# Ledger of designs, part 3: VH-VL binders against p93756r25to151

Target 1, 127 residues: p93756r25to151
Amino acid sequence: EIQLGSKLVVGENTLWVSNNGDFALGFFNPPGLLNRFSIGIWFNSNSIPYDQRKVVWVAGAGVVVSDNSSYFELTRNGELVLFDSLLGVPVWNSKTNRFSVSSALLRDDGNLVLLKDREEIVWQSFG

## First folded at step 15 (VH-VL)

Design C1
Fold by OpenDDE, fold request of step 19:
Structure C1 (fold): chain C 127 residues (1-127), chain A 122 residues (1-122), chain B 107 residues (1-107)
Amino acid sequence: as target 1 above (127 residues)
Amino acid sequence: QVQLQESGPGLVKPSETLSLTCTVSGGSISSYSIHWLRQPPGKGLEWIGYIYYSGSTDYNPSLKSRVTISKDTSKSQVSLKLSSVTAADTAVYYCARGDYTFLTGYRPFDYWGQGTLVTVSS
Amino acid sequence: EIVMTQSPPTLSLSPGERVTLSCRASQSVSDYLVWYQQKPGQAPRLLISGASTRATSIPARFSGSGSGTDYTLTISSLQPEDFAVYYCQQYDSWPLTFGQGTKVEIK
């Protein structure tokens, strides 16, 4: 379970991983781009090189940020925000501040969900 | 300590295929990306292409139609083939290590071979 | 592709002098700028990466600065072993591209 205030930063190589380990969420370099990063969810298998792992979801579908301290955060008000440090602006937002989000969870099926009262799904990546 | 060394024929006839090998020691080519570059005599550097440690490749658009880069992990070797050569392909050819990963992006060339001169002449 | 332009083409100086080399990109390279030193008959040697980070074992007299499209390599006090050709290279976008180089020669 992902707590409010949790943050991923480009270059730190930290990931949010599903309980069964089959899926990971984090910054990745999309093919064909150089030193630009997206937030995505991919099938997490140690037998497959990272660049060959299947990405099943991308925040904003094509949105990229620089590696200059850009970050992806589950904010205290319950929004997922991708922030581009180069531009100095958020470039993607789940727009879930009104849903009383209490936490997030990367499910074992690869679906990232935002939860109210730690139980009710109020947003999901596959939705 | 990582070491790269280029090898291959120093002379190639026009229209033939230039073939070079980069032998990497002190490290595994399965853990690094290897790039090919060239430098015509008295001129600057040109990036040719690279092979990712997983085997994927990418090439300079200016040379893409003529370039093939491959690897033999068992021999710790990366190969460059440049077809249909002309005098314009005369240069010192370098292989270099430049890390490029799914999570961290690209790092500049920190280890280079000494280079090998290839002259295209009839 | 991003075009890298270095200036001046040649710089004739004496040991002890301050060296300032310029590198301009046709578009912003977001500090993904590297400087190399190359001596005759040798491969390029990495000096500075990320526009301002010295590589391992590079003397403190070498420094990199700049942002966006304009970058500078500075040698605070030129040493005899510093006479060489210096290249800048961007790694902001494919294909990787180099400047044409600046030759620092002895006056």
Scores: ipSAE 0.538, ipTM 0.863, lowest interface PAE 1.0, mean pLDDT 93
Fold by ESMFold2, look of step 15:
Structure C1 (fold): chain C 127 residues (1-127), chain A 122 residues (1-122), chain B 107 residues (1-107)
Amino acid sequence: as target 1 above (127 residues)
Amino acid sequence: QVQLQESGPGLVKPSETLSLTCTVSGGSISSYSIHWLRQPPGKGLEWIGYIYYSGSTDYNPSLKSRVTISKDTSKSQVSLKLSSVTAADTAVYYCARGDYTFLTGYRPFDYWGQGTLVTVSS
Amino acid sequence: EIVMTQSPPTLSLSPGERVTLSCRASQSVSDYLVWYQQKPGQAPRLLISGASTRATSIPARFSGSGSGTDYTLTISSLQPEDFAVYYCQQYDSWPLTFGQGTKVEIK
């Protein structure tokens, strides 16, 4: 379970992984774009090279950030925020600051959900 | 200890196809990209294109209609074909190893071949 | 595509002098900028990547700086082995593009 304040940073190359390991959420380079990074969810299998893995969801219909210090955060007010550190602006957010989000979860079906009271889904990636 | 070596004919007739091979030794081409570049005599460098481990390719738009890059993984070789050559294609041709990954983006060329001069006669 | 413009085309200098080479991009390359050194008959040699990070074994007299569209390579005290052509290259977006080079030659 992903706690408020958790971050993924482009240059750290870390992932949020579902409990069964089948899905990962992290930064990736969209095809044909050098050194631009989207945040997305993909099928996570060690037997398949990363360049052949299928991305099943991308935040903001593929908005990108431009450097290694950019990040994706579950903020303490319950928003998912994609921040471009080079431009100094958020480029996407989940708009959930009034939903009383307590945590997030990347489910074993690949759905990223925001939870109230650790149980109630108040936002989901597969909407 | 990774080494790249270009090979192929040094002279090509106009309108024919230039064909070169890059042999990679002392390392693997798994998870790396191999790029082709060229440098006309007395001029700067031009990127031609690349082939990734998976076989995916991309090319300089200025050359795309005439260029093919392919690989033979069993021989650790990457080939360049440039069709319909003219005197303007006379250059030293280089292969270079780069890194482009789904997660981390592109790293600069860490290994270059020695280069091979190809002259397009008349 | 991103056009890289180097200046000056040629510098004539003596050993011991400080040299600065300019590289300008037609749009921001976000520090995805490389400097190469090339001597006659040789392949390019990687000097600096990420605009300012020296490659392995590159002497401290080489440094890179700049951001956005404007980048500089500095050699703080020119050595006899530094007379060469220097190229900048952007690796921000495809196609990869190079500057036309700056020749650093003996006076």
Scores: ipSAE 0.193, ipTM 0.690, lowest interface PAE 4.0, mean pLDDT 87
Fold by ESMFold2, fold request of step 19:
Structure C1 (fold): chain C 127 residues (1-127), chain A 122 residues (1-122), chain B 107 residues (1-107)
Amino acid sequence: as target 1 above (127 residues)
Amino acid sequence: QVQLQESGPGLVKPSETLSLTCTVSGGSISSYSIHWLRQPPGKGLEWIGYIYYSGSTDYNPSLKSRVTISKDTSKSQVSLKLSSVTAADTAVYYCARGDYTFLTGYRPFDYWGQGTLVTVSS
Amino acid sequence: EIVMTQSPPTLSLSPGERVTLSCRASQSVSDYLVWYQQKPGQAPRLLISGASTRATSIPARFSGSGSGTDYTLTISSLQPEDFAVYYCQQYDSWPLTFGQGTKVEIK
């Protein structure tokens, strides 16, 4: 379970992983783009070469950030925010600051969800 | 030690197709990109294009209509074809390797072939 | 495409002198800048990546600096083996582009 304040930073090569390990969420370099990164969800298999890995969801329908310490954060007010540190602006957010989000979860079906009271889904990546 | 070696004919007639092969040897690498570059005698370097391990390619827009880069992974070879050549295509051709990963992106060229001169002349 | 302009075109110096080479990009390349050394008849040799990070086995007399559109390669004390052409290259955007080179000649 992903706590408020958790974040991923471009270049740190860290991932949010589903409980059974089948799905990962993290930064990736979209094919054909230099020094630009998106947040995506993919099936987490060591048997598939990374350049053949299929991304099943991308935040903001493919918005990108630079690698200048850009980050993806579940903020303390319950929003998912993709922030481009070079431009100094958020490029995407989940718009969930009024939904009383308590945590996020990358489910074993690959769906990223935001939870109220750790149970009620108030936002989801597949929707 | 990873090594790259260019091979192919040193002379090509105008209007024909230049065809070169880059053979990669040494080391074991799970993911990589191979680039082709050229340098006319006494001039600077020009990037031609690249190919990923997956087979995906992209090319310099200035050459895109005439260039094909392809791979034979069973032979650890990458081929360059440049069609409809003229004297302006006379150059030393290099292959070079840049590390690429899905998570970290592209790296500068750390291994270069020795280069092979191709002359376009009647 | 991003145009890389190097200056001076040629520089003639004695061993022991400090060499400063300039590379200017037509737009910011955000430190995605490399320097190569090329001797006659040889492939380019990577010196500096990320504008300032020295590649493995490159002597400490080579250093890179700069930001945005303006970058510099410095050789603190020129050695006879440093006679070569030096190229900058950006890797911020496709297509990858190179400067035209600066030839360093030893007097």
Scores: ipSAE 0.335, ipTM 0.726, lowest interface PAE 2.7, mean pLDDT 87
Fold by OpenDDE, fold request of step 19:
Structure C1 (fold): chain C 127 residues (1-127), chain A 122 residues (1-122), chain B 107 residues (1-107)
Amino acid sequence: as target 1 above (127 residues)
Amino acid sequence: QVQLQESGPGLVKPSETLSLTCTVSGGSISSYSIHWLRQPPGKGLEWIGYIYYSGSTDYNPSLKSRVTISKDTSKSQVSLKLSSVTAADTAVYYCARGDYTFLTGYRPFDYWGQGTLVTVSS
Amino acid sequence: EIVMTQSPPTLSLSPGERVTLSCRASQSVSDYLVWYQQKPGQAPRLLISGASTRATSIPARFSGSGSGTDYTLTISSLQPEDFAVYYCQQYDSWPLTFGQGTKVEIK
């Protein structure tokens, strides 16, 4: 379970991982953009080279941020926000502040869900 | 059928702000990145910056302090502002579309405007 | 930034001749290399992307090759409409950068 306020930062190589470890969510470089980053979900396997990693979901249909300490956050207001620190603005937002999100979860099927009251799915990446 | 067209003053005084508009038709600016480029007379091309379909921007470091790119989705227009211009900013200015898909990656530039000459002169 | 250097600056040829244009990057651009054709008074036209992929409606006589830092645009048989300035551009890294161009002119 991902708590409100949790943040992934470009360059820190941190991931949100499903409970069974099969899926990971984190920053990656879209093809042709080696110094730009998107947030995506992929099958988590050490046997798959980074460049051959198949992303199954990308936030905002592939919006990118710079490597200037940009971050992906589950805000305390319950929104997933991809923030470009270079621009000082969010470039993608789940727009879920009205759903009383209490936490997020990267499910074992690779689906990122936002939860109300820790159990009700109010938003999902595959939805 | 996608078309881009630059518009704005062809003459700007030194120290003033160059302001151009790129009008996009036959396609949506909400689906692609729009870039600004320029070409001084008789010289090569220089990338100025772009605005992504999400609204994110990036600029050439050489111009970053003076450049602002914005868009008006309702008008299908992208704007370029370049402040504190000098004679060195005299160029044909182009807007161009950058195509990107997750599968194919980034691929600039498949569609271009015809360009508009902006002369910086007193 | 990645510096793109094209050679030669000018190439004088006759129709029917084979054209070979060089583009060198100051560092590897991982095949994220574009070639454009520009005629006077016109915007550049996309010819090749990904170092070797012809754009839509580009004649087969145009081909791109190379890898790493060295790339080549080839015109197998120069046509009258091919006289123009050719630019290479990398899109591997920001900022996007162009070569200074090679002018292909009539001998």
Scores: ipSAE 0.019, ipTM 0.647, lowest interface PAE 6.7, mean pLDDT 89
Fold by ESMFold2, fold request of step 19:
Structure C1 (fold): chain C 127 residues (1-127), chain A 122 residues (1-122), chain B 107 residues (1-107)
Amino acid sequence: as target 1 above (127 residues)
Amino acid sequence: QVQLQESGPGLVKPSETLSLTCTVSGGSISSYSIHWLRQPPGKGLEWIGYIYYSGSTDYNPSLKSRVTISKDTSKSQVSLKLSSVTAADTAVYYCARGDYTFLTGYRPFDYWGQGTLVTVSS
Amino acid sequence: EIVMTQSPPTLSLSPGERVTLSCRASQSVSDYLVWYQQKPGQAPRLLISGASTRATSIPARFSGSGSGTDYTLTISSLQPEDFAVYYCQQYDSWPLTFGQGTKVEIK
């Protein structure tokens, strides 16, 4: 379970992982781009080399950041925000600041969800 | 300490295939990329291409139709083949190690081989 | 592909002098720029990465600066061991490309 205020930073190479470990969410380098990074979800198997992993969801349809201090945050107001630290602006957000989000969860089916206190899904990555 | 060393014939006839091997010692090629570069005598450097430890490759578009890079992980070796060579392919050939992955992207070359001169002449 | 242009092609200088080398990219490389030093018969040696970050064991007299399309390598007080050819290389986009070099030679 991902708490409000949690974030991933490009240069830290950390991941959010589903409870059973089958899926990971983090920054990755899209094919054909050098040192450009998107936020995505992929199937997290130790038997698959990193360069052959398939991304099943990408925030903002492939929007990228290029600075290693850029980050992806579940903000205190309940939004997922992809922030480009070089440009000093958010490049994508989930638009959930009024949904009473209390946490996020990367589910074992690979769906990233935002939850209310009642465990109600109020946003999900797969639409 | 990681060390790279190029080996192969120093003379190649026109129209033949240039074939070189990069041997990595003091480490493995697992989790790294190996790049080939060349430098004609008295001129600048040209990137040829790379192979990642998974076997994924990419090549300079200017050479792609003639170049193949392959690996033998059991011997910690990476091979370069350049077909249909001409005098313009005379150069010092280098292999270099980079770190380039799905998560970390590209890193500059921190280890280079000494280079090997290949002359294309009849 | 991104064309890297270095200037000047040659500098003839004495030890102790300050050296400024220029590298211009045909489009922005977003600080994904490397400087190498190469001496005769040797492979290039990494000096600066990320436009301004010195590699391990590189003396403080070497510094990199610039942004966008224009980058500079500075040697604050030229030592006898610094006479070499200097190359810039971009790693912003495939294919990786190098400048043609600036030779720094003893006057």
Scores: ipSAE 0.242, ipTM 0.696, lowest interface PAE 3.1, mean pLDDT 87

Design C1
Fold by ESMFold2, fold request of step 19:
Structure C1 (fold): chain C 127 residues (1-127), chain A 122 residues (1-122), chain B 107 residues (1-107)
Amino acid sequence: as target 1 above (127 residues)
Amino acid sequence: QVQLQESGPGLVKPSETLSLTCTVSGGSISSYSIHWLRQPPGKGLEWIGYIYYSGSTDYNPSLKSRVTISKDTSKSQVSLKLSSVTAADTAVYYCARGDYTFLTGYRPFDYWGQGTLVTVSS
Amino acid sequence: EIVMTQSPPTLSLSPGERVTLSCRASQSVSDYLVWYQQKPGQAPRLLISGASTRATSIPARFSGSGSGTDYTLTISSLQPEDFAVYYCQQYDSWPLTFGQGTKVEIK
């Protein structure tokens, strides 16, 4: 499980990974965009090069951030926030601050979910 | 050590197609992007375009209608074709590799070929 | 398209002198700025990326500074091997564009 306050940062190449390891969530550089990054979910196999992987979900339908300090955070108030550090503004959020989110989970089917009381799904990436 | 080498005819007639090959050794092209640039004798550099890690291409708008970049991963080669050439296309042509990957994005050209002069002349 | 303008076009200097080269972009490039050195008959050599980060094996006498639209390459004490043409290049936006170059010549 992904606890409140967890953060991914552009350039650090860290990932949120499903329990069985089959799916990863992280920053990637969309084709054709220079110095721009999106948050996506993809199938996480060591046998498939990153350039051949299929991204199955992208936060905000493809919104982007710049530089290596931009971040994606599960905030302490239970929101997923994609923040552009160069512009100093959030570019997307899950709008879940009122849902009493306690944690997030990247499930083994590739669905990112936000949980209340570590059990009730109150938001999910596959809409 | 990664090395890039341009090859192709040094002389091309006007209205014909310029065709060059960039061969990458000591590394792979399957996860990286290769750029083409040119420099007319005694002048500055112009970016022509590149081929992405995915195989997709992007070109300088000033040349887009005449340029094709393609790759052959089995030979570790990237090709440049420039159609309908004129004397203005006479230049040293370079291939270069930037570290432009799925996770890391673009970094400046850290590996350059030696360059090959192409002269467009009747 | 972002136009890169370098000044001066040419500098004639002696070894040991301080060199300051200017590069101006037609719009902000957000520190996505490169300096290259090119000697006759050679491919360009990467000096500085990210406006101020020296590439591997580049001597400390080379430094980059600036922000937004205005960038500077400084060579604190010019060595005989530093006589070359210097180019700036932005990598903020497609298409990638270069300045016209500054030639640093021996006086």
Scores: ipSAE 0.300, ipTM 0.725, lowest interface PAE 3.0, mean pLDDT 87
Fold by OpenDDE, look of step 16:
Structure C1 (fold): chain C 127 residues (1-127), chain A 122 residues (1-122), chain B 107 residues (1-107)
Amino acid sequence: as target 1 above (127 residues)
Amino acid sequence: QVQLQESGPGLVKPSETLSLTCTVSGGSISSYSIHWLRQPPGKGLEWIGYIYYSGSTDYNPSLKSRVTISKDTSKSQVSLKLSSVTAADTAVYYCARGDYTFLTGYRPFDYWGQGTLVTVSS
Amino acid sequence: EIVMTQSPPTLSLSPGERVTLSCRASQSVSDYLVWYQQKPGQAPRLLISGASTRATSIPARFSGSGSGTDYTLTISSLQPEDFAVYYCQQYDSWPLTFGQGTKVEIK
């Protein structure tokens, strides 16, 4: 389970991984770009090279950030925010601050869910 | 230690296809992007293109119509083909490692081959 | 493509002198600027990446600075082994492009 305030930062190569390990969420470099990154979910199989792992979800269609400490955060207000540090602005937001989000979970089916009271799904990547 | 080495014919006739091979040792080409560059005698450097460790390629627009880059993972080799060559394609050709990964993006060329001179002449 | 312009084309200097090489990009390259050193008959050698980060085993006398479109390579005290051609290269966007080089030669 992902706690409020959790953050992924470009360049740190940290990931949020599903309990069964089959899916991971993190920054990746989309093909054709040099130093721009997207935040997404992919099949996390050790038998498949990273660049060949199928991405099943991306935060915002085509949204990218520069490196240089850009980050993806589950804010204390319960929003997923993608922040471009070079531009100094958020470039994507789940806009879930009204849903009393208590945590997030990358499910074993690859669905990222935002939970209220750790039980009720109030937002999901597949929805 | 990672080493790259270019090989191929040093002489190519006009209109023919230039073919070079980059052999990579001390590292896996499945973990890095390999680039081809060239440098005409007494001139600066030109980027030709690259092959991603997934096999995806991209080329300099100025050469795209004539360039093909491929690789043989089992041999740890990357190939360059440049078709319809002219005297303007005479240059020292380099292969270089440019760390380009799924998680970290692109990093500058840290390892180079020694280069191989290819002269286009009839 | 981003055009990289280096200046001056040639510098004639003596050992011990301070060297300042300029590299200008036709548009901002966001510090994705690399400097290479090339000696005759050799491949380029990575000196500086990210505009200011020295590569492994590069002497401290080499330093990079700049931002946006304007970048500088500085050699605080030129050593005999430093006479070479220096190239800047941007890796902000495809295609990768190089400056035309600055030759640092012995006066």
Scores: ipSAE 0.611, ipTM 0.882, lowest interface PAE 0.8, mean pLDDT 94
Fold by OpenDDE, fold request of step 19:
Structure C1 (fold): chain C 127 residues (1-127), chain A 122 residues (1-122), chain B 107 residues (1-107)
Amino acid sequence: as target 1 above (127 residues)
Amino acid sequence: QVQLQESGPGLVKPSETLSLTCTVSGGSISSYSIHWLRQPPGKGLEWIGYIYYSGSTDYNPSLKSRVTISKDTSKSQVSLKLSSVTAADTAVYYCARGDYTFLTGYRPFDYWGQGTLVTVSS
Amino acid sequence: EIVMTQSPPTLSLSPGERVTLSCRASQSVSDYLVWYQQKPGQAPRLLISGASTRATSIPARFSGSGSGTDYTLTISSLQPEDFAVYYCQQYDSWPLTFGQGTKVEIK
């Protein structure tokens, strides 16, 4: 379970991982671009280098950030926000502030869900 | 200090395969990406491809069908093979270090070999 | 691929003069632009990265500027050892691409 206020920072190279460890959510370099990062979900394995990961979901279409201080956050208002620190602006938002999101969960099937009252799915990456 | 040096035959016949080796000293090829570039006489530079420190490779689309890059970590060597050569492949070939990591991103070529001339002629 | 175009092709100058070299990209390269110096029989030498950051041991007379698609390499006062060919290169997107070079020669 991912708490409100949790964030991933590019330079920290941290991940949100499913309970069974099969899937991870984090920053990756999209194909064809250098020094750019996107948020995605992939099958998690220590045997697969980051440049060989097959991403199964990406936040937004072609959305990227620069700079190691950029971050992806589950805000206290219950929104997933990708923030570009170089530009000083959010570049992607789940627009879920009206759904009373209480937490997030990366499911064992790779689906990222936003939960109300810790059990009702109000948003999902595969939906 | 990191040093790179290209080696291989300076003459290759048309339709044959050009083979070069880049020997890296003063650093580990497992920590950096090694790139191959070339420069025809009196012309500009062309990027051929690279081998990532993890072993993955990528090539210039214009040469992809003919290029193979590999490495031997035990010998600290990176190899370039270019098949079906023609006179257009005559050039000085360089290997260069291009650092790329998740944390630092791509950095430009800071260390180069001296280059080796390869002439394609019958 | 991103096409890099340099101008002028050749520049004939005398020592002490100010040098301005131009590099244009077919699309924005977001300051991921590098300048190299190459002398005859030698490999290129890194001068500027990130459009404006001098490499280690590069004299202060070399400077880079620009943004988006247009970049400039400036030599404030040309020295005898600065006569060479200068190349720009983008590292915004794969494949990496170079300009055709500008030759700075003695007048």
Scores: ipSAE 0.380, ipTM 0.829, lowest interface PAE 1.5, mean pLDDT 93

